# Designs tried in a protein design chat: VH-VL binders against Protein PLASTID MOVEMENT IMPAIRED 1 (PMI1). Part 29

Target 1, 154 residues: Protein PLASTID MOVEMENT IMPAIRED 1 (PMI1), of Arabidopsis thaliana (Mouse-ear cress) (q9c8e6r131to284)
Amino acid sequence: LVRIGMQKLSCLLSVEVVAAQNLPASMNGLRLGVCVRKKETKDGAVQTMPCRVSQGSADFEETLFIKCHVYYSPANGKGSPAKFEARPFLFYLFAVDAKELEFGRHVVDLSELIQESVEKMNYEGARVRQWDMNWGLSGKAKGGELALKLGFQI
Key: E = the ipSAE of ESMFold2; O = the ipSAE of OpenDDE; V2 = 0.75 times the mean of E and O plus 0.25 times the DockQ between their complexes.

## First folded at step 10 (VH-VL; framework fv_bermekimab)

Design n3 (from m7 with heavy chain G33D; at its last look DockQ between E and O 0.02; V2 from the best seeds 0.00; counts 0 for: pae O 10.0 > 2, placed apart)
Fold by ESMFold2, look of step 10:
Structure n3 (fold): chain C 154 residues (1-154), chain A 123 residues (1-123), chain B 107 residues (1-107)
Amino acid sequence: as target 1 above (154 residues)
Amino acid sequence: QVQLVESGGGVVQPGRSLRLSCTASGFTFSSYDMHWVRQAPGKGLEWVAVIWYDGSNKYYAESVKGRFTISRDNSKNILFLQMDSLRLEDTAVYYCARDQPITIFGEYYMDVWGQGTLVTFSS
Amino acid sequence: DIQMTQSPSSVSASVGDRVTITCRASQGISSWLAWYQQKPGKAPKLLIYAASSLQSGVPSRFSGSGSGSDFTLTISSLQPEDFATYYCQQADSFPYTFGGGTKVEHK
């Protein structure tokens, strides 16, 4: 579909995958990864190197980068702010050797991060450069959490 | 015919005050953030201050903070710079400038400038 | 404060020359960088915003590049009307700051 009245913004989503923590003992020894992709397609999906669970934690300490585009209607000053088309990304933890296991999925819409950054600068004179995320896991990993730091570049 | 016209510059003595005005025409003034930028004779550009389109927020360069006040009257399409406790280092041409209307990331680029008004000191 | 260092301070050039002006920020500023042109006795004119975006009405012989801390303004084929002083400006953080300027003058 054609995006009438929209302009294209080239973005780089940055995802620092810190750790999966407080995992049940039954997961010790399991090799885990974190995948990030556009919600609508696996094209351009990225994932961490495998990280083995030890004492309830998998410490990734790895940064992923995803190239994408975000479409928007231009602003006319702060009284008529830019309007961004949704750009959802899917994040999930997976077990490399047992991919049938489900630990939950999380969605972050890059357009909302961009909107928050623009609005904060426009109305408060401060930039938002990083979002710290701590997501509860489900399934076999119930009680655990996934820690990430998100950002974007233009 | 977007236009900005500064006035109120002149020759003053140190420690006194001046009020600069900037009259806007040819665009919806109340929809734009506005800036003051100055340039000492023979020198480069120095950003001075910004005021939001609705007057809700103001920011200043450290060199003028506490001495200068930016303000606006949206009903008259006028931007002001009240300059108190003037110093010799404030000698400059003062420009008012409009923020770039197509930026979307909270950065400031001045797309329309006035021709400036000169502030100097008597010997 | 973010210091903006321009080089060279001046350049002597002829019509038709390719002119390159550089600007370095004292810390990373992503792509939040503008270029302005100023002629004697006149106000500055915006050329480039967001490091590489050409302002409306600016000839295509002007281009900007760079990100992070190193930025370049290029005039691909200098024209008589391009003799002027050029300034970069960072828009990453308060206070917003300008480079010291680069004077492009007729050889």
Scores: ipSAE 0.011, ipTM 0.612, lowest interface PAE 9.1, mean pLDDT 87
Fold by OpenDDE, look of step 10:
Structure n3 (fold): chain C 154 residues (1-154), chain A 123 residues (1-123), chain B 107 residues (1-107)
Amino acid sequence: as target 1 above (154 residues)
Amino acid sequence: QVQLVESGGGVVQPGRSLRLSCTASGFTFSSYDMHWVRQAPGKGLEWVAVIWYDGSNKYYAESVKGRFTISRDNSKNILFLQMDSLRLEDTAVYYCARDQPITIFGEYYMDVWGQGTLVTFSS
Amino acid sequence: DIQMTQSPSSVSASVGDRVTITCRASQGISSWLAWYQQKPGKAPKLLIYAASSLQSGVPSRFSGSGSGSDFTLTISSLQPEDFATYYCQQADSFPYTFGGGTKVEHK
């Protein structure tokens, strides 16, 4: 794909997978994993090691790293901010032992995080940003939550 | 039961517009990415477009980019394909298909298909 | 875009025969591959996903193998209902792309 007039920004996404919590008792004993991937492609997908649910919780305590590129149009001299191309990433919990189970999925557009990061860099000088995420689960895991911490480094 | 039903196909003149619909039932429509796939008479399958489960993103085949628009109404369980500037090469049976639930590898495949709706052209 | 080359385009076979269809991707797609079956006048049906995973309800005589760029669909013992056209599809990235199809017909 040719992106005329656009520039490429290389970045590192860190996903600290904290835990899946408040899971139904029926999920106890299941091995779970968390996967993070680009929405548009499976290339570069990363996932946690399996973690067994115990007492309604799977404590992953694992950090995943994803190298990614985002394209953007630079700011012009007339006060228009940089415009980043959408870069959606998919986050989901899965059961290693039961492929058919769905627990929901979440999409985060990293371009928004990058944009925020870049903007803040100009004012605060920080190169690393972190966002706490807590998403509700569905299906068999209804009532549960997936806790993550998203980090971004330029 | 899980079901997809396409509608809106018919005979159209080149350059005109047509809007296809796909009505979903038997599953939580809003949780699934949806696809359009077409098949010219006697030919193979051609992927047309995909829309995210929440409509947040869309992708198109190069052959329809700029002419076709995929959209959805999750409140009504309907997937749409707005086809503008239609060409003779757009002649095909158009299928809507559901992207199956996430696998352990994060893979998506089209596990449910509609019966298709035919789009043809008049001379 | 990823190109999918499917072979053969057609194969004549008899009931009970072992049928093998191959699909090659223009680049490595790991195991992001699906196989579909389509009968005349019908919508495609998913047979295999993730290169080798059998879709629910599909007979065990169907199997998929391969990784990277070369993939194979095998029907161990062809049944009367298996005469159809088969397609491979990469699920590595959008745009999704299909192989040209393989028609399995009566000998």
Scores: ipSAE 0.007, ipTM 0.592, lowest interface PAE 10.0, mean pLDDT 89
ESMFold2 (binder alone), look of step 10: mean pLDDT 91; pTM 0.930

Design n4 (from m7 with light chain A50Y; at its last look DockQ between E and O 0.38; V2 from the best seeds 0.00; counts 0 for: pae E 9.0 > 2)
Fold by ESMFold2, look of step 10:
Structure n4 (fold): chain C 154 residues (1-154), chain A 123 residues (1-123), chain B 107 residues (1-107)
Amino acid sequence: as target 1 above (154 residues)
Amino acid sequence: QVQLVESGGGVVQPGRSLRLSCTASGFTFSSYGMHWVRQAPGKGLEWVAVIWYDGSNKYYAESVKGRFTISRDNSKNILFLQMDSLRLEDTAVYYCARDQPITIFGEYYMDVWGQGTLVTFSS
Amino acid sequence: DIQMTQSPSSVSASVGDRVTITCRASQGISSWLAWYQQKPGKAPKLLIYYASSLQSGVPSRFSGSGSGSDFTLTISSLQPEDFATYYCQQADSFPYTFGGGTKVEHK
């Protein structure tokens, strides 16, 4: 009986995977991918095409789209803003031909992106539509970073 | 019945001040952003100012910035426009309007309007 | 500031006519556009929000379309109560700005 009395917001999460960069020379020649999925389930997971590391970089330049929904309680008559249920997504870099390698995992909660967009308009009168992300990598990729651009639409 | 009623308009001399009031009824005033919009006689609509539901943020048209102050008293359900250093070009009917956030992004459309109060000048 | 240009400035029409009013923004505003109706001596009334969504209580003969910078308000079959001035308004960014208006009047 989950989410009784809440409203359902259908969303499209867009993930522009720019590059994995500043990778150690030991990674040159590896084929890498980026996976995005809901944190609680692999159902509906999406990933990039493989991209080979050359001179410390894998330049994906590929956009992924994930359909999902976010539940929320509408703003109430006491001036309280809408409240959104958490919708976490898991992001990770992987090596296609060496799946035992781990490069770290990152979580982004779509509900927090939505909340920030609402607050930016309320406080600054501007609409925030894109988040540039640059995440440090771990394991064999230590010292490298993964560059993404996130967005959503309703 | 949702209603907005403006008051405080009148005939003034240039350089003087006026305070406009807008009294809200029939809805929870403190849940809504509020606007002032004006219309010079025989002319179109010009947006003047907005104030957030809790008074936390305010924006002004460039033509009134530094001279007009929007404010609200949520305990009395009243919106105000303090108009200082008035100029002849401020001649207009002044409307208050309720900002209805229709989406989670805070779509800001004016869904309820008052009937307006006229500000004019004498020489 | 985003300039809003309405066309035509006036239109002479008869009851039953299809009336089309256009509005152009000086830069892209996605679908953050509203249409208002104003009768002489009265406050404006919201007709359309988010470019194409009909406000409660507005007859279905009114419709809005467009996105980006070019928008259209259509009255499919003009009624006697539709003679009025119509304004578009962008809600993309402050300061909010209105078009110059389009007066729809009897032939």
Scores: ipSAE 0.012, ipTM 0.564, lowest interface PAE 9.0, mean pLDDT 86
Fold by OpenDDE, look of step 10:
Structure n4 (fold): chain C 154 residues (1-154), chain A 123 residues (1-123), chain B 107 residues (1-107)
Amino acid sequence: as target 1 above (154 residues)
Amino acid sequence: QVQLVESGGGVVQPGRSLRLSCTASGFTFSSYGMHWVRQAPGKGLEWVAVIWYDGSNKYYAESVKGRFTISRDNSKNILFLQMDSLRLEDTAVYYCARDQPITIFGEYYMDVWGQGTLVTFSS
Amino acid sequence: DIQMTQSPSSVSASVGDRVTITCRASQGISSWLAWYQQKPGKAPKLLIYYASSLQSGVPSRFSGSGSGSDFTLTISSLQPEDFATYYCQQADSFPYTFGGGTKVEHK
């Protein structure tokens, strides 16, 4: 019912997983991965190849791609922005051989990225092409950070 | 029918000013962003300027910034291009164009064009 | 500014031919790319938007493809009325910029 009258936009979410860094020495030797999934379902989840922590860092240097759809209500004439339905994605670092460990979870709404891109275009004349994310980690990885670069393509 | 008609072109001297007009009909003018695009004789297309549907925002090509002013009168369905400090390189057919209404991200494409008005210079 | 490099500048073709025009952006522009057709003495006409979306009323023999920085306009079977100059245009950021154009002319 919520999507009645709404339109569908095909979108490619790109997630450049740069590195998990500033990790405690106690994590050295662990194999880590980064998972990206839709918040509401694990279907279609993607993850990096395992990367070992060395000297407090896991350098993934891998880009993940997720095809998805975003629903929106059409704008009323030019200048009236479309209204996008929320499309939240869940990001988390995990230990490949220790799934019980939790390092925190982060959520990014793709619709907000799209909206921000539209706003930047409208007010600054240039679209946002990339979002740099630097998230603090928790648990055994407390003090560490996960560095990502997000983008989308229509 | 949707239509755009440019006017105001002519022969001018360098350094002079000229104001072009574009009269819209057949659609709700105030609901659309508008563009000016020009084309020098025998050359390609050059985007000049855009104005938001309500005039709240404007952008210009670097080549005309500070000299040209885009504006609109939604009550009269007219788009304007005030051209000051005209240069020989401004010689062109000037087209007004309507921004495409079906986009969802703002100003993008031009789906309706006028037939253009010629601006040239006297020697 | 984003530069659009269009190729070829001209192409000679016959009716029925497959014609391909390419456009390269100096940087990634996602799918913010349009194609226009212009006939002599006439205003440009929008053919393709969002890199691959066919404008209403445009024949299906026209198609666009590509994303990022490389784009292609294809006319699957050239018709007599298709002899014209074609332009690509990026809509990624202001100022908008056009390619140099490709003239499709009779062989």
Scores: ipSAE 0.596, ipTM 0.855, lowest interface PAE 0.9, mean pLDDT 93
ESMFold2 (binder alone), look of step 10: mean pLDDT 91; pTM 0.934

Design n5 (from m7 with light chain G28D S30N; at its last look DockQ between E and O 0.60; V2 from the best seeds 0.00; counts 0 for: pae E 9.2 > 2)
Fold by ESMFold2, look of step 10:
Order: structure tokens, then sequence, then C-alpha cells
Structure n5 (fold): chain C 154 residues (1-154), chain A 123 residues (1-123), chain B 107 residues (1-107)
């Protein structure tokens, strides 16, 4: 996509990986990780340290940071809001020692988080600081969920 | 080039009203949010109010809410502060200030300031 | 309201000294913080916005750092024109609030 007339915003996406929980007993003993990466380029992927599943849970309690840019066209004085280029990130749980297992993929567009924060400040005078996410897992982990807390900094 | 000039300050009695004006020049006034900030003599800065570039939204410090009204006339490049029910604690130099250029975050960092207009009280 | 605690209240320094001023917010304000300089009888001047971004025309001897609740303004080599009062301001949420100020004065 063409970025003529856009401004660049340097961002730090923060991802607090809390836990994968309510996992089937068949997953006890597996070492799991959570990977976050840009959906389009796959560059700059980050992942948690492995956590072993015990009693249906892998308790990561680890925060990941991903540097990125979001391009936008500034709002104009005629009341048009700022327009953002999409910045999707891909999130997935993986098994360190069993890479063939798939537990589902989730996408979050950082530009939408930024837009929500801007709108809340503009209309309510307060900033959104954190988004709590609780995503259903699939495959061998069906019935389980991945708990995350997302944020960003400029 | 870019300039803000406040006027309308003076000596008043408590409980009375004043209207402050801020005339803008050297930039596209209708593209910028505007603030009022005050400073009591010998004291620090206190944010008073903000108004969006188009007047669509306004916020006030709790100390002035219900008594002060921020407004703007984009056709004349003037920002106003209507100050009603004035109290002795409103004694200050009042500055108007332009926010940073419009950003995605609605940033309210004041990059251009006027020289201020003084509001004081008589017995 | 977010309280901004600025310290010290004053600094005695000489030209050439490194001066550090701190500002603490009563809650996490991410990086939504500005620093202003004010000389007697003059309006404040924006130095730093978004915690660490240098405003156009401000000398590079000024720098800002910090995130969350603790922030620092640093003047790497104090110049005669830098004797002034400095204020931090949070821009995280309304009402916006300023620190109490730090007066930098010559020894």
Amino acid sequence: as target 1 above (154 residues)
Amino acid sequence: QVQLVESGGGVVQPGRSLRLSCTASGFTFSSYGMHWVRQAPGKGLEWVAVIWYDGSNKYYAESVKGRFTISRDNSKNILFLQMDSLRLEDTAVYYCARDQPITIFGEYYMDVWGQGTLVTFSS
Amino acid sequence: DIQMTQSPSSVSASVGDRVTITCRASQDINSWLAWYQQKPGKAPKLLIYAASSLQSGVPSRFSGSGSGSDFTLTISSLQPEDFATYYCQQADSFPYTFGGGTKVEHK
C-alpha cells in the first residue's frame, strides 16, 4: 500500500501473556509458548519462554514487547477523523516439542486499538490503557482459552 | 509569525464576570484545539479548559466548571473565556495556548502560548 | 485527578552543570507527559512532549525520559539562558495537571 501523505507513528505493542487455561488433561506435560508477530511480514516475532502445562494450565505471566510503525493520515480541520493503515498482529499458542499441533490463530489490528484510544480521549477525556483478551483455543486445546492483556506506547 | 494575544483582563469585584479574548494569527486557527491555562502570582501553572478545533467538545478543570465557559469564533480567529461568579482564588495571569498539531491521540501539549492577561480583584 | 509531584523544588547550579529534574505521576500515564520552561514574566515554552520527544527549535542539551509514573528532564550542560522554572504536565486524562515547578538558579 502507498503511504503518500501519511505520517509515521512509532509504537511499542505490549502483550502481557497471562495463561493458557482450562486445557484438556491430555495436554498436561506439554511445554507451550505464545508467539506474537506482524501478520504481513512475519519479521520481529517474539515469543514467551516455554511453560509446562500442569493441571490444565500454563501460567506464563510474561510481558512481550513488539516495536512497530502505524501510518496514518492526520485529521483535517473540516472534521474528518484521522485514517489509519491497518497494522495486524498474529497471536498463537504453540507446543515447543510438538510443532505439528495447531491451537488456533488470532489477529489484533493495532491501528484499531489506537483508534479506540483516540476516540475515547476525544469523546470522554480519558485514555484506554489496557485491553483484556480471553480467546478460545482450538485443535487439541479445544475448550481451553488464552488470556492476554494488550497495550501500547508511543 | 504564529501569535496569540490575550485581552480582557482587569480588576473586578468577586461575584462579577469578565470575558477574556485570545486573537490568533499566523496559522490556520480552525485546525487547532485551544486551551486556557492560568497562573496565580508567584504560583505554578493550572490548566483551566480546552476546546476542540471545531468547538464540538469542551473540558474544564473542576475548580471552574459551571462558572467558566470556553468558546471560539473560527471566522474571526478568536478564542474566548467567559468567567462568571468570579472568586478571589481566580486571581491569575490567564494564558491561551495552542495544542500540538492534530495527532491521532488528540494530544494536548501546548506548543504556542500568548503573553497572558491579568485578572485581579478589588474590595 | 492525577497528581504530579515534581522534585526538587529548586536547584542551584553553575553553567556547564548537568541538571536533572524529576516528576512522578500518582498513576500510570504511559508516556503522556510534557515539560515546559518558564522565565520570569514570560509565558511557558514547550520543551519536551510525549515524555521524550524534543520540540522543534529546542536545543539538544534538553532531553526527557521515563514512562509509566516516573519521568526525568535532563539538561546535559547548563547554559546561561537555561536559568528558569520548569514544569511537567500530564496529558493522560482531563483535568490536565502540572507539577509544582522546579526553579533552576545560578549558584
Scores: ipSAE 0.011, ipTM 0.620, lowest interface PAE 9.2, mean pLDDT 86
Fold by OpenDDE, look of step 10:
Structure n5 (fold): chain C 154 residues (1-154), chain A 123 residues (1-123), chain B 107 residues (1-107)
Amino acid sequence: as target 1 above (154 residues)
Amino acid sequence: QVQLVESGGGVVQPGRSLRLSCTASGFTFSSYGMHWVRQAPGKGLEWVAVIWYDGSNKYYAESVKGRFTISRDNSKNILFLQMDSLRLEDTAVYYCARDQPITIFGEYYMDVWGQGTLVTFSS
Amino acid sequence: DIQMTQSPSSVSASVGDRVTITCRASQDINSWLAWYQQKPGKAPKLLIYAASSLQSGVPSRFSGSGSGSDFTLTISSLQPEDFATYYCQQADSFPYTFGGGTKVEHK
């Protein structure tokens, strides 16, 4: 019912997984992966190839792609922006051989990225094309950071 | 029918000023962003400027920034281009064009064009 | 500013021919690309918007494709009324910029 009158936008979320950095020495030798999924479901989840921690860093250098749909209400006139339904994605680092370990979870709403892009275009004349994300890690990886670059295609 | 009609073009001397007008009809003018696009004789299209539906925002090509001013009178359905400090390289047919309101990302595609008004210079 | 490189600058074709025009952006512009048709002495006409969306009233023989930095306009079967100059335009950021144009002329 909430989507009555709403339109569907096909979108490709791109996630460049750069690296997990500044990891404790105790993590050296572990194989890590990064998972990206819709917050509400595991369906369509994607993950990086395993990357081994060396000298406190796991350099993934891999880009993940997720096809998704974003629902929105059409704009009411040229000056009225569209209203997007929330589309949250969950990001987390995991140990391939020790999945019981938790290093923290982060959420990014794709609709907010889209909205920001629209706003930048409308008010500054230039679109945001990429979002750099640096997230602190927790648990055994406390003190470390996960570096990502987000983008989307329509 | 939707229509745009440019006027105000003519022969001018370098350094002079000229104001172009674009009269809109057949649609709710105040609901659309508007553009100026020019075309030198025998050359390609060059985007000049855009103005928001309510005049709240404007952008210009670097080639005209500081010299040209885009404005509008929504009460009269008229778009303006004030051209100051005119240069020989400003010689062109000047088109006004309406934004297409179909996109959701703030793209401004130009779906309606006038027939243009010619600006030339005297030697 | 974003530079749009359009190719070829001209193409000779016959009625019924498949015509392909390409446009390359100096950077990633997603799908924010339009194609226009201009006939001599006339104003440009919007054909394609958002890289692949056909403008209302435009014949289906026109199609657009591409994303990122490489785009293509295709006329599947050239008709007599299609002889004209075509322009691409990026709508990614201001200032908007056009390609140099492609003149489709009689062979």
Scores: ipSAE 0.670, ipTM 0.871, lowest interface PAE 0.8, mean pLDDT 93
ESMFold2 (binder alone), look of step 10: mean pLDDT 91; pTM 0.935

Design n6 (from m7 with light chain F94Y; at its last look DockQ between E and O 0.67; V2 from the best seeds 0.00; counts 0 for: pae E 11.1 > 2)
Fold by ESMFold2, look of step 10:
Structure n6 (fold): chain C 154 residues (1-154), chain A 123 residues (1-123), chain B 107 residues (1-107)
Amino acid sequence: as target 1 above (154 residues)
Amino acid sequence: QVQLVESGGGVVQPGRSLRLSCTASGFTFSSYGMHWVRQAPGKGLEWVAVIWYDGSNKYYAESVKGRFTISRDNSKNILFLQMDSLRLEDTAVYYCARDQPITIFGEYYMDVWGQGTLVTFSS
Amino acid sequence: DIQMTQSPSSVSASVGDRVTITCRASQGISSWLAWYQQKPGKAPKLLIYAASSLQSGVPSRFSGSGSGSDFTLTISSLQPEDFATYYCQQADSYPYTFGGGTKVEHK
């Protein structure tokens, strides 16, 4: 209910879904989507519009936004940095008309992205604002890859 | 009370040096990042430099790189700005400023400012 | 460097007016934006951090909004003590940069 001693950080996770690529020819014609949700709950899940595979590729070029909160313990007065509570998100490719097919699932913890951004600002004076992801697919899509660009906004 | 007091400003000749000091009181100085910000007469604010709480990292505006050096003495609660090769465009009131407490947001926002010290050039 | 463009450069207003000041970043800065108030002969004072969060002790008539590249500071009902110059500042990356300022002055 209430996290004792923690502060709440309102975040907007951005997910640019670029493409699913190098898909086997057997997948041509399938309508694919990409879903992003909190790992712990389906509530607030978002997904792309369906994108049909043509010549081994589904070119989504769609950006998803997920509102969420990240809790953190404030830094102490002895110079210790803030500590962020885990905020994992689940990402997966799915076939709209054949949801029994599995292509693999990937987890990204928003707290780790925030931490990396803070550390880069602290040590380099420039924040990491975009993480390019290129994930290998499995199952029927084995050999293919899913390309995403992640970011967040406070 | 939390306070920052700048000193060391004055009238100088171009090409010479000055060292500005900022004395901190009322808070744990060694827990905070510190900035210098300047303001030319009748003009807006210009960020000059930052130093992290432990002195480990320093960053400078391009206009002062190689000429200015920020430093701190945490045992004496003093922030410094060594200003070498001074130019006419360095004419300004120089403020020291504290980041917020050591969180990811304190380094971005200057919550306590000194009164400023004026640097000008002889004519 | 990230350029911060403020508008207007000045505004004449009366007590009770709603005042809106805008700030545009030359590239996306997420919500890493602060607003400062400066009165003549005094140091700046932090009003808003993280684009929309009120600093402790700042009256609720001040509010900030925006993300990405476009930001606003709003004073919902101008008070006599609000005549001052206002600056935005990006805190996305070094070097930090300020807008050119907006002077709010009485008619």
Scores: ipSAE 0.000, ipTM 0.557, lowest interface PAE 11.1, mean pLDDT 85
Fold by OpenDDE, look of step 10:
Structure n6 (fold): chain C 154 residues (1-154), chain A 123 residues (1-123), chain B 107 residues (1-107)
Amino acid sequence: as target 1 above (154 residues)
Amino acid sequence: QVQLVESGGGVVQPGRSLRLSCTASGFTFSSYGMHWVRQAPGKGLEWVAVIWYDGSNKYYAESVKGRFTISRDNSKNILFLQMDSLRLEDTAVYYCARDQPITIFGEYYMDVWGQGTLVTFSS
Amino acid sequence: DIQMTQSPSSVSASVGDRVTITCRASQGISSWLAWYQQKPGKAPKLLIYAASSLQSGVPSRFSGSGSGSDFTLTISSLQPEDFATYYCQQADSYPYTFGGGTKVEHK
């Protein structure tokens, strides 16, 4: 009902999973993966190949792609910018062989990335190309960080 | 009918100034960003400048930055291009163009163009 | 600034021919690309926006494709009125920049 009058935009979310780093020594040897999914559903979830922790780091060096739709209200010229419906994505590190372990969850709203890109274009003349994300980890991975690079394409 | 009409072009001497005008009709001028685009004789298109719907923001091509000033009078539906310190390389047909009303992600394409006004130089 | 490399600079074709024009950006511009048509002595006309969206009133024989840095304008069956110069334009960032143009001429 909220989407009445709204338009649908197809987007490709790119998630470069760089590494999980500064992990406790106790995690060495553990196989880790990174999962990216829509917040509201597990459908379409993608994840990295398993990567083993070595010397406190899991170097994934893998890019995940997620096709998704974003709903928006059209802009009225430059007088009224487009309004996007929230499109949150969930990111989390997991242990392949110990899925009961929790290392924290992070949410990024794709619509906010889009809006930021639009705003930067409008005020600075250049669009944001990439968002570097460094998230602190919790649980057994406390003290560690997950490094990602996010982007989107129409 | 949506229409843009440029005026003010002519023959000038290097170093002189010239002000071009673009009169808009058939649409709510104040709701649209506007562009100037020029084309040297026998050459391709070169984007010159853009101005926001309310004049709050402007961008220029490096080739004209510091010399040209884009402005608008929304009460009169007129877009202006003040050209100072004119150079021979500024010889071109100057077009004004309207931002496309269908915009996403800050994508502003030019869907309506004027007929252009020629700026040339005396030898 | 983003450079747009358009090719070919000219193409000779006959009515009914399939014509393909390419445009390459010096960096990724997602789908922020437009195609314009210009006839001699006339102002440019917007054909395609957002890389693949057909502007209202433009015949369906025109199509755009591509994303990132490589883009293509295709005229599926060239008509007499299609002989003109075509330009690509990036709308990724200011300053906007155009390709060098492609003149579609009679064979």
Scores: ipSAE 0.572, ipTM 0.850, lowest interface PAE 0.9, mean pLDDT 92
ESMFold2 (binder alone), look of step 10: mean pLDDT 91; pTM 0.935

